# Ledger of designs, part 67: VHH binders against o75319

Target 1, 181 residues: o75319
Amino acid sequence: GNHIPERWKDYLPVGQRMPGTRFIAFKVPLQKSFEKKLAPEECFSPLDLFNKIREQNEELGLIIDLTYTQRYYKPEDLPETVPYLKIFTVGHQVPDDETIFKFKHAVNGFLKENKDNDKLIGVHCTHGLNRTGYLICRYLIDVEGVRPDDAIELFNRCRGHCLERQNYIEDLQNGPIRKNW

## First folded at step 3 (VHH)

Design w20 (framework vhh_6fv0_2)
Fold by ESMFold2-Fast, scan of step 3:
Structure w20 (fold): chain B 181 residues (1-181), chain A 121 residues (1-121)
Amino acid sequence: as target 1 above (181 residues)
Amino acid sequence: QVQLQESGGGLVQPGGSLRLSCAASGFTFSSYAMYWVRQAPEKGLEWVSTISSGGGSTYYKDSVKGRFTVSRDNAKNTLYLQMNSLKPEDAAQYYCATKWLYGSSYPMDVRGQGTQVTVSS
């Protein structure tokens, strides 16, 4: 539909790049049909996303869309030079192993192809917080060997909002490492 | 079910030409931007070209600009890549992708076998 996602306005549009990584997290951009329900300062279209990242002196090389819907914006609303990957994830539940492996494969492939540049992997769900933070932290823990508490703290600081779902936090801190790339 | 089938690859001499085709089914082809990506042996996936849904806008990797031309025939659900002045560094498995249903940077697991381009030298 054309309804603004619940609590979407409560979150910062785009976080900061996570230092030492290629990740940047943001909330879902909303296509122009949603703008009539927003004040000018609340608008966050696909164009606004790229403008805000450029203002941070960063460049996107990949967008990973974790939402379970196509209603908020269309891939064709993005610059045609930026790859787009859709991984359908359901909110509230910890992503399953298949989803985790898809995410890891996409990230590893991007990093291999982009060794000679500093382009970022942009990751979002609806709010750019729980599913987004879980998968980024899971990657850092499982692939890069980051301590769980350090990964979570880094994500929270750079996103500007703390992971909210206790089941996600619990899995990151105490769950098994998923090593099947 | 979305299906993409590449064809038209082969062995050519440096300076030669090939025309790749991608037959699409299972989705409204005319509504989606399309991509050509390639993967050389022991290298990662590399974006080559993009074409808008209507065919009015095209984009190319710097190293292929002026040599490659992407086009599409929406009535036939077919994407094309005309490759001229082929160089040894163009040798790769070529894949087509749609940005909508599959990540354009992730074509190895979402397409057929691709089509192989070999440049002899």
Scores: ipSAE 0.000, ipTM 0.119, lowest interface PAE 17.2, mean pLDDT 84

Design w21 (framework vhh_6fv0_2)
Fold by ESMFold2-Fast, scan of step 3:
Structure w21 (fold): chain B 181 residues (1-181), chain A 122 residues (1-122)
Amino acid sequence: as target 1 above (181 residues)
Amino acid sequence: QVQLQESGGGLVQPGGSLRLSCAASGFTFSSYAMYWVRQAPEKGLEWVSTISSGGGSTYYKDSVKGRFTVSRDNAKNTLYLQMNSLKPEDAAQYYCAKYPFRSGWYTEFDYRGQGTQVTVSS
């Protein structure tokens, strides 16, 4: 089961911080056992993630992992100083209300506890694109009052790749605002 | 004040079964997904299972899928983990939590209970 995720090599490892927010998006890091199937320049381990973020003069304060599996890396592969939250999110379908509310509560809690610093919330799924972009944009629209098209444009620009799933885009543009239950 | 209390651990032989329980108080249990995590001696915390707030969706670590079943009783504010076909590698201190492990923020998001010990040996 050391198969590289489909199309994983097609995406930039880490985007840029989304200005005006605490979000940064990236694709799933792959633990050392995957490196035998990758060229040196293709490697993106948990260590590589933190190095790339430091190269941008940023610091992670939280990682939110939206993948449906733990086979790509273990939380123990991350620095002990960085909290890790797993929200199991099925791909292809728009995330359900429970998943959306969990994401919002985690973000709000981080922001409340990190008023005194400028640390980032790192969010990833397999490619750091569709599930990741959906939940970040959903937060910006529902909680911060950002216009849907502006949220999507900001995410696309900072991630370096455009949201691909039409059902996710449609829900962001025309779907209901999700309130806490 | 949020509290979680695990119970049901013990010593079993390989192939045996145990049912763990977690009694929750101090929060609206039915509004939160719940998690089982474990820690073996000299190892980090490891996620085991997740159950949605209403119990309709369950998720498992690959190595326990088909052997472990998570469930909940929202009327009793209790979370369960039924463990069948136990293996030596399942031996660990088991905890329930409102959020997955590796908390570095305020403890309101990391309400792991005291844990319950599972030992698997012949």
Scores: ipSAE 0.005, ipTM 0.156, lowest interface PAE 14.1, mean pLDDT 84

Design w22 (framework vhh_6fv0_2)
Fold by ESMFold2-Fast, scan of step 3:
Structure w22 (fold): chain B 181 residues (1-181), chain A 121 residues (1-121)
Amino acid sequence: as target 1 above (181 residues)
Amino acid sequence: QVQLQESGGGLVQPGGSLRLSCAASGFTFSSYAMYWVRQAPEKGLEWVSTISSGGGSTYYKDSVKGRFTVSRDNAKNTLYLQMNSLKPEDAAQYYCATHLRYFSGWSYDYRGQGTQVTVSS
């Protein structure tokens, strides 16, 4: 049978919108087949995701899925009105320049096409923490000019969990700014 | 309408304890993560703790870990914060909040009036 991702239950389903940005972070939604292994209050399906965001008086305009798997849910489990982008991102290692570029390009494209609304960019990996937090912070630092410590604090506060992976934190604080193109 | 009512604040000596409560109404309490946030007189609003909708997952600001415990009773629509080993730096107005609002632009009509915690010798 289907195995719940390691430590998935340890994380809040959805954070809050990061103020001054269009970002909201969450852990991976799990399709209906996983619900037999979860208590009712632990369930977090694609439908639950949209309900929780609507409850915050927010609206998703794009989902960026950073997981290296397709086993947790399918794009067709999402409303057809919300664009879905898959960026296969390997865990543990700092994302490569190609991954960072794809993320920045997707965000910039969304913002240009959605300048007349306030729809959010939803970003998730398995836990909605390390890969998710890294790429959001990298965007804020490289594109928006936010100080690294401020970007990290903003993400941690809004996600309700602190970035855990030290190599990611070190790259954000002391690493080179990636070229904007 | 969403309503949050905090209570339990007061004056305590360093090393003392207080238990804060938040009574929630106007929404399905068991479906929402809850937050404790605080604001000291010369500081901005800062996040203190988070609890998942079912109460199974809890998270804390580094400076309060091991001293504060967040909990909830979904049958009573009530959120709690047990504060032990209180320090002068913990003195602040404490608020409960729901994930229906983001931190920046947080509505005063949305969070409660808060409860004042004072720590003095």
Scores: ipSAE 0.000, ipTM 0.154, lowest interface PAE 14.8, mean pLDDT 84

Design w23 (framework vhh_6fv0_2)
Fold by ESMFold2-Fast, scan of step 3:
Order: sequence, then C-alpha cells, then structure tokens
Structure w23 (fold): chain B 181 residues (1-181), chain A 122 residues (1-122)
Amino acid sequence: as target 1 above (181 residues)
Amino acid sequence: QVQLQESGGGLVQPGGSLRLSCAASGFTFSSYAMYWVRQAPEKGLEWVSTISSGGGSTYYKDSVKGRFTVSRDNAKNTLYLQMNSLKPEDAAQYYCARPGWYTLYSSHFDYRGQGTQVTVSS
C-alpha cells in the first residue's frame, strides 16, 4: 500500500543528536510512490533524511530500521555509503530480549569500527518514537549506565516528542537490566 | 532482466566537460536511487555520486563536488552525469549502478552496464 501511516504527519521528521551519544532518531522515510499523497513540505524521502541530517552538520554512518514492514521504502533508496540494518520489531509490545540483544550488538559493532570519527547511528520505527525511543534508552541504561529517567528525558527532548507507550516507559524505569550484549 | 547502458564518454582536455547518460530498462526506474561509480586501472572501484528515486536529493564524492552534477529523467528512464572542469584524476571507466539489497553491515551495487570510458589528456 501507498497509504500514509496513521499519524505520520503529526511527528517531526528528524530529531536532534542526543548529546553525549551517537544516536539520532527520526520517523520512517517514505519512497517516491507516497509523494502523490503529500504536499511538497510534507515529503520526507530516504534522501531527504540525509539532507536534514547534513543541515544539522551531522553525518549518518548506520541506519537501523525497526519497522515490521518493508512497504515504506526500499534499502535501494539509501546512499551506498551508509549501512542499513533491519530489525523486525512488533509495535505495541516491549521488544523481547533477542531484539534488544540484536540492537545492542549492532550499536557496539558500529561504535568499535567508528571510534575515530563522529558519524551517527540513525534509528527509526514508523513514528520514530516508541520502539525507537525504547531501544535507544534501553541501550543507554544497560550499556552506558544512564539513569532511566535521564535517558527518557534526553530522548524526549532531542526527538521533540515524548514516549507515549506506558508499558515501554514502565519497563525502562522498573524492568531488569539486560546484560547480554 | 535489468539492463543499464552507459554512453557519452570520450577524450577531453583538462578543464573540459562531458555529459554521461545511462539508459535503464527491465525495472521500475523511478522507484530506485541510482549511482555513478568509476574505476581507474590503478585504483579500485569508487563511488562518485548518488541521486534519490525522485531526484530531490543528490550526494557527491568530495573531490567532484561543485564540478559534477547528477540528474535523472524518470519519464525517459535515463540517468545523467554532467562533468565540468575535468582533471586527469577523473580519467576512468564510468558505470551507472542500481543498488542491490543491503547485507547485515553493508550495501552492494548492481552493475549491469559495460561502462563508458572517460580520458582526460591533450
């Protein structure tokens, strides 16, 4: 389908880099076939993403796509200089430990290989909010030792929208630390 | 079957200009980002430029910024590379490429054309 995801227009396309980290969050880019349903100022294609990141004086080194669908854009729409990783993550449910492990492994691998540069890890789900915010915050809490409330506040401020799913927030604040990386 | 056919290469003096074309068939051209890649005999394959599926975003190798311009005509299934102020270092076989599926950590180009030779000398 060429239908625009529900509420997609309600969210800012791209947040700001989360200071002290390599993360930047954004909503799902939409390929050319969706542009017939969008005004010019509403368009957010895969490479419009890269223009917006460059306007912030930042550079992407990895994209992690958390959507449970392949309908929004094709990996072929991205520059060949930027690795793309798909982690299929169901909405509404707190991601399982295997999904959390895959995310942590990808982030740790990127950071190890990019320690001599300042390239960013771009993370998105459909709205760039709940699944995206959960996995970024989970990484900061479990690996970087950030306090849960501080991780959530940092994500909300930099994304420009607050995490909406109460079960995600509760898991971040009160759930166990997942130590397997 | 995917087919990409490059043309427009030739011999030019330093500071000269050439316009490369790539005719695409066998896939929905307007749905894919497209790439220009080059290979000189002394060097490996190197990325030169990217253009988004709709043409709204373009990216360039640092050494060609301001000199090269990528564009596309989706109605004609054709990709272009306008090359100005050519330098001896730009001499190479130029290929247009469609991206393949990403691996876990990297992407791959899908080179289907024979390429077009660009030579820079008097």
Scores: ipSAE 0.000, ipTM 0.115, lowest interface PAE 15.9, mean pLDDT 83

Design w24 (framework vhh_6fv0_2)
Fold by ESMFold2-Fast, scan of step 3:
Structure w24 (fold): chain B 181 residues (1-181), chain A 121 residues (1-121)
Amino acid sequence: as target 1 above (181 residues)
Amino acid sequence: QVQLQESGGGLVQPGGSLRLSCAASGFTFSSYAMYWVRQAPEKGLEWVSTISSGGGSTYYKDSVKGRFTVSRDNAKNTLYLQMNSLKPEDAAQYYCATLYKWGTSYFPQYRGQGTQVTVSS
């Protein structure tokens, strides 16, 4: 199957860069085989992703893919110059501590190696909203000391959609800080 | 310390089979998705296959679908790639990896030393 993900068309393809950070969030790109089921204005391929980032006068330096599948696009559909990390993350449940650690490690490594440029960390799940927003906000809270409500507001504003999952929001606001090494 | 060690490569004739292994240590193997990547002398680095942390989901480069099968044994911290119906274009150095990255030095590579696959008559 080349079935479009449920509700995928309901979300903006790509958000704005989150000011004061290196993060940008987007929904999953769909390879060319999906275009037969999409109107021209609905298409969002890997190529379209990079075009939209460039239109914002930004450049991707890393993609973190949080989907629990690889059927939507392949790593080889991306430019060779952009590293790709897959972190298989189950939807609906708050990501476990190991998943949170992997995400933080990847972000910290990128920032350390890219202090001399302004390239962005692109993060996506299927809709670029719940898993994506949770892990970005978790990083901002735990590593950068941002207040939970401020992290959530910043993500919502820049993504153009509000985090939907109440359990994710509650964990961000009231849950324990997951300290990393 | 994260360590990955590939084995099982060799010389086969077209249509032959090989089984590659990757022994992992220094991390919680069962918690990480694992990848097979290859590099041929005439081509750049290519993704070949991915397997989810629990082994329930597998993904393949289109040109190897139906011929290659990735699997893992979490109790033994070992990743496998069964390669059937090998073609000359499959000849490459094969690497296993975790925290996969594509064609760049932005992160430390959790990649092994590799194992060589040669296909010739």
Scores: ipSAE 0.000, ipTM 0.125, lowest interface PAE 16.1, mean pLDDT 83

Design w25 (framework vhh_6fv0_2)
Fold by ESMFold2-Fast, scan of step 3:
Structure w25 (fold): chain B 181 residues (1-181), chain A 122 residues (1-122)
Amino acid sequence: as target 1 above (181 residues)
Amino acid sequence: QVQLQESGGGLVQPGGSLRLSCAASGFTFSSYAMYWVRQAPEKGLEWVSTISSGGGSTYYKDSVKGRFTVSRDNAKNTLYLQMNSLKPEDAAQYYCAKSYIWRGDYTPFDYRGQGTQVTVSS
C-alpha cells in the first residue's frame, strides 16, 4: 500500500538555505496517491516542495534523492528543467566512501555548471535529516574546510531539527577527512 | 552535442577478458568524471565503475573489484574498462555515461551512448 514513512509527519517539510552554501534540505515529497492518508495541512507533494522553495525566494537547480526506495515519488513528478540524482543509501549506517564520492562529484559538477546563477542543490532522504545532514556536512568539512561542529550546527539550525544518529555525528567529528582530488 | 560511442564488446567464455572503449566528443572530457553502467536483459540499470576527471580516483561495484579496471586517456578523449575473469553474471549491455549527476535507475539515453554488448557463454 500507500503507507506514510514512519515519523515522516514529525519533521518540517523543508528547511532554510544554508548560508554561504548552495544547499537546502527537506523530507521526501509524497506523490498524489499518498494524500488519502494525509490531512490537507500534512500534504507535501513535489509541487508543494517547489512552491515552498519559491516562497523563500530560492530556486532549485538539482535534487539529490538519498532514499533506498522509488515508491514515494517518480522523477517524472519533477519539472523537466530540474536535474535529479538518485543515490541509494541505507538508513542507520554511515554512508560508505563510494556514496560520499558520488555525492561530492554531483555537487562539484553542479557548482561548475552553475557558476553564473544562484540555484540551489536540494538534498533529501526520508526525513531530510540523518543521511541528508551527514552528506551535506561531510561535503562542507572535506571540500570547503568547515570545522565539523560548525557544519553540524549550521545544518541543524537551517533544517530546524538536529542530527539524531550518534554514529553519524561521531564520524563527522572524529572520522577521517576524505579528500578525493 | 554530447556524443559517447562504446566499443569492444563481444562473446567471451567464462574466465575470459574484454577491453571496452568509449570515445567522447562534444564536451571538455578532461573536466568530467565518467561512469561505466550496465543493463542485463530484464534487469535495471546497474552502476559498475567511476573514474575522476584526472583519473586519480577510481571506484567499483563490489562484485567486480579486482577483476575490472577503469582508466582514461584525456589526450584522446577516451574512457576504458578492462574486464578480466568474466563471469556469466557480467553479461549485459555496457554504457559509458557523462553527467555531473548520477540518476540511478533513471538515466536519460542522451547521457549515454548506444552501448556495447557483452555476452559470457561457453
Scores: ipSAE 0.006, ipTM 0.168, lowest interface PAE 10.3, mean pLDDT 84

Design w26 (framework vhh_6fv0_2)
Fold by ESMFold2-Fast, scan of step 3:
Structure w26 (fold): chain B 181 residues (1-181), chain A 122 residues (1-122)
Amino acid sequence: as target 1 above (181 residues)
Amino acid sequence: QVQLQESGGGLVQPGGSLRLSCAASGFTFSSYAMYWVRQAPEKGLEWVSTISSGGGSTYYKDSVKGRFTVSRDNAKNTLYLQMNSLKPEDAAQYYCATGRYYLWSPSAFDIRGQGTQVTVSS
C-alpha cells in the first residue's frame, strides 16, 4: 500500500555524517506514489535524499536498505552509479549473527574499494533508527573497537534521535563481540 | 538493457574443476559489485560468492571457501568463478548478478541470465 509508515513523519529525514566514519543514517525514502499523502515539506523521495546529502557537501557511494519490504521505493529510483544492498532485517528483535555478518562484509568491502575517496555508506531501515543504529554501532564496536556507550552516543547525536529499543541497547552494551569474519 | 550470460558449466567427477564465466553488457561493469548464486533441485537460491567493483574484496559461502575463487576482468566485462575440488552438493544451476541489486536474501535475487548447469557425478 500507499500508507505512510507509522511514526515516519516524527523523524528527521537525514542525519549528519558520523565523524571519524563513513556512515550516514536516514529514514526510508518514499517513492512518488506516497506524495499524495504528504505536504510538500514532508516529502522525502529518493531524489530528496540525494539533494539533502549534497546540501551537506557529502556524496553517497553505497545504500544499505534494512527494511523487510520493497514497497517504499525501488532500487531503480536510485542513480545507477550508486550500489544498492538489501539486507532483509526483521524489526523488534536483535539482528541475528548472519545479518550482522552480511552488514560487516558489505561495509568492509565498500571501504577497501573506496579508500581513495570520501564517499559515504548510507544506511536506513523504516525510521533510520533502531535496526540502522544497531548495525552501525555493532560495526563500530566489533570492527573499529569503539566503546559501546561512545558508539551509541555518536549515533544518537548524528541521527538526531536516540535509539529506542532497550533490547538493542542492552545487546550493544553488554552482549558478546561478534567475530563474523 | 542489462544483460548477463553465464557459461562454462558441464559434467565433472567429484574432485574435478570447472571455470564459469559471466559476460556482462548494458551497464558500466567496472562500477558494480558482482555475485554468484546457485539453485540446486529442492533447494532455494543460495548465495555463493561476491566480488567488489575493483576486484580487491571477495567473499564466499562457508562451504566453498578454499575451493572456489571469484575474479573479474573489467577490461573484458567478464566475471569468473574457478571451482576446484567439486563435491556432489555443488551440483546446481549457477547464475551471476549485478551489485546494483545485490540482495542478501536468497528469495530476493534478481537473476537476469539463464544460468549455466553444473553436474557432479561419479
Scores: ipSAE 0.006, ipTM 0.171, lowest interface PAE 12.9, mean pLDDT 85

Design w27 (framework vhh_6fv0_2)
Fold by ESMFold2-Fast, scan of step 3:
Structure w27 (fold): chain B 181 residues (1-181), chain A 121 residues (1-121)
Amino acid sequence: as target 1 above (181 residues)
Amino acid sequence: QVQLQESGGGLVQPGGSLRLSCAASGFTFSSYAMYWVRQAPEKGLEWVSTISSGGGSTYYKDSVKGRFTVSRDNAKNTLYLQMNSLKPEDAAQYYCARVYPSWYHGTLDYRGQGTQVTVSS
């Protein structure tokens, strides 16, 4: 076997849409080969992801995968009609300016091409929490002009878990705005 | 390989109750969200209810909210629909269906043979 990511079971599979935005956050889906290590109620495959999004009466238009690995699932495990973007993002460290810029451009491009619909941008890392929450909040602060504490509160509430990494929280609250639009 | 078998239908008077069951086999039942759909004579398939893979989230057609309750027993590979306060417009062949990501495009995966619900005074 495949190793289940540490603490992966501790997190809600998928959060709620962040009101006033197109973002929804979730933990990494695990392909069927991982299910031998999981109880039925713990399973969260790419299949389960789309079922859970639909159960909320939402529709995914883009998935942004922030994990620094391809071992958890393959893009071909996703529906053919949903674009998949990989942004290799190292954990523990605040994402660098190039990563932040790439994320912002992907979001802006999606929003421009999807003006006539209400499809969501699904964002995940391993737990759907630290890298995911950082980049979503960074976008809201830098591009949308949201106050840092408001962005963090909105993410925490909708994800159902609070951002854990103090260096990420500190950068969001007190760090410079990245002027990469 | 994949099989779904509905049961529990029958004749009931308006205001009566029925409990439908769906026995699943040939797949890992606990990994899939499930649907109840129905079809009245000379009409198309109509979605009735959805239940998440773990049973924690349920959704209903507006006209059945408060009257129908979907549930599941993953240990027994069985899906249920408790139907209360039945109305003549609820008369239909009822089917359970397994959901794949492709239902996102309006396609149901596997459907059973169905169980008939008749409501008459």
Scores: ipSAE 0.000, ipTM 0.090, lowest interface PAE 18.8, mean pLDDT 84

Design w28 (framework vhh_6fv0_2)
Fold by ESMFold2-Fast, scan of step 3:
Structure w28 (fold): chain B 181 residues (1-181), chain A 121 residues (1-121)
Amino acid sequence: as target 1 above (181 residues)
Amino acid sequence: QVQLQESGGGLVQPGGSLRLSCAASGFTFSSYAMYWVRQAPEKGLEWVSTISSGGGSTYYKDSVKGRFTVSRDNAKNTLYLQMNSLKPEDAAQYYCAKFTYRSLGYYPDYRGQGTQVTVSS
């Protein structure tokens, strides 16, 4: 289907860089075929994403796509200079350990390969909120040792929207902590 | 220069146990996360387990949680996978891998020759 995702227009397209990290979160970009259903100020294509990042004086070095679909845009719609990683993540359920592992390894690999620049890791799901916020916060808690409430507050503030799924929040606050190193 | 040698595979009945070992050389073993991957007949390569460089963190594929335990001995440059309650679907060639982080995926940079696990009665 060519339908706009439910509530997609309710969310800010791109958050701000999370200070002290390389993360920036955003909602799913929509390829040009969706623009006929959107007012000019509602458009958020892959090109619009890169323009908005540039407007913040930031540069993307990696996009991690957590959606469970490929219908919203294609990797070919992105600049060839920016790596794209797809991690199929089912909504509503807390991501499983395999998904968490893949996310952490991708982030750590990017940081190691980009230690001499300040490029960002862009993370999105459909709304750039629940799956996105969960995995970013899980990384900060498990790998960087950030206190769960602080990670959640930082994400909420920089995304401009609060994590909505209570099961995700409860897992972050009370779930097992696994150290990567 | 990286050398990984897996051993400990074999034929077991469903519900049986095996302990796999991986002897590593040619790199600073204690500085790298290590992992186990497997390739079953008719299937692609799949991740099974990861252990952090110091051994303090472990990760498992959902279908093996509670049955498999990964561990390491950095003094001996050896990685282990204890497999309990083996199922027919666990039958595969098991590989020890050095994982170097990559921005575009979680595949291993290095992989040994593997050890065959067959689960049959």
Scores: ipSAE 0.000, ipTM 0.150, lowest interface PAE 14.8, mean pLDDT 84

Design w29 (framework vhh_h_nbbcii10_fgla)
Fold by ESMFold2-Fast, scan of step 3:
Structure w29 (fold): chain B 181 residues (1-181), chain A 126 residues (1-126)
Amino acid sequence: as target 1 above (181 residues)
Amino acid sequence: QVQLVESGGGLVQPGGSLRLSCAASGGTFSYSRSYALGWFRQAPGQGLEAVAAISSSGGSTYYADSVKGRFTISRDNSKNTLYLQMNSLRAEDTAVYYCAARLWYSGYKPSEYDYWGQGTLVTVSS
């Protein structure tokens, strides 16, 4: 279907690169079939995503799609040169340890293969906020040793929106470190 | 150009309530769904701090920890008006309150807001 996700228009399409990291967060791009329900200035297609990244003088090297659907766009809508990884995550609940491990493994693998360039890891869920912010912050806390409040503040500042789900914030601040992988 | 005008400030006793309004006009603000809005305050001798913010549709909100549970931000896009309902007011809420607007998304950083009102003074004292 061509139903626009709830509140999708409320969010900036693409945040800024998170300084000191390879992460950039954005909301889900919508394929051409959704454009009939959008004003021209509201459109955010896969092509628009890459144009906006380029306008920031950045380059995507990986897209991690955290949505629990494939209805918004297809991997075939992306340049063949950019790897795409799908990690199905259910909204509202904190991602489980298996999902966290998958995310960490993908990020670590990308960084190892891209140590000689400055390409970014693009991460999105539907709004590019809660699941996206949780997993990026989880990585920074568990792998990079960033203090939880600093990780959250950095994400919020660069995304331009504050993490909204209190259970996600609580887990980041007070939950266990998942260091076993 | 977008213009923002605050109203509703005044003197209130601790524990009292006030409702601030911010009327927006001009420019692309006629596309009300395109602007996120926020309330910021500056207490005597302090810098600007974010109080609350609301997305263009009203679907997402932010509150500073100091006001969470006491203040409610809302907007009426048909009237191009932003509101802040302030309950259980404390002496430390005394400040000049500014409304601000930015395109698309709400943020808590003052430097990210493009349009600002002149401010309205709220004084909480006995």
Scores: ipSAE 0.000, ipTM 0.104, lowest interface PAE 20.7, mean pLDDT 85

Design w3 (framework vhh_etentamig_d1)
Fold by ESMFold2-Fast, scan of step 3:
Structure w3 (fold): chain B 181 residues (1-181), chain A 121 residues (1-121)
Amino acid sequence: as target 1 above (181 residues)
Amino acid sequence: EVQLLESGGGLVQPGGSLRLSCAASGFTFSSYAMSWVRQAPGKGPEWVSGISGSGGSTYYADSVKGRFTISRDNSKNTLYLQMNSLRAEDTAVYYCARLYSWGTKYLPDYRGQGTLVTVSS
């Protein structure tokens, strides 16, 4: 059915660009059929997403969708000019190496193709927090050489909410670095 | 000029309650979304709760949901935070914040001076 995801209303729709990176995190947009369960100021459709990013004087060049479902919105609800990538990621457990490598590959590919612009990589899961924050921080640590605590602090500050899953935090702080080949 | 003045902070026992108030002046209060932000000693800011200009919509951080209630009285230009079932981890300076838009809760236009809430036996 068209149930609002649990706790979805508790989270800021869109964070701020993470300075020094091309990342911006947000919660899952909800297509028009969900609006019957939302007050006008609670609505966050795909169009609302792009309006809020434009309000920040930013532009999306890629959306990476980490949810394990397609019930919330469809790629067809997005502008045709913005690439959409689905990486099915189960909640609760730390993403496996294959998922991490897919994410890194997508980010690296986008950056190579977009050297001449400042367009952002938008990343979301259901709440735009745990899976989203984990994979962004994993990229910053493994690829950019950022200290784990600095990556987590930057994400938390820019998202406006702190990573909640202790196993994700533990893996980022003390887990092995996943090397690119 | 925009002014936000918080009050109602103090020392309270775990399980107790406090009500914070924020008196706003220098702008059309009902035209702006408002938020409560807290900062615990040695920590970064945490966005606790927000309320739309009309008062028709609210949001809460997971850490306070079910315990805290945000409200506003537009006729008095006042924002409130009712805090129930207080815990030691709620100890922080609480700031009243004006938001440019509903979507920018963690980056306010203006913030007050803060009021200290200490939850301790």
Scores: ipSAE 0.000, ipTM 0.092, lowest interface PAE 20.2, mean pLDDT 85

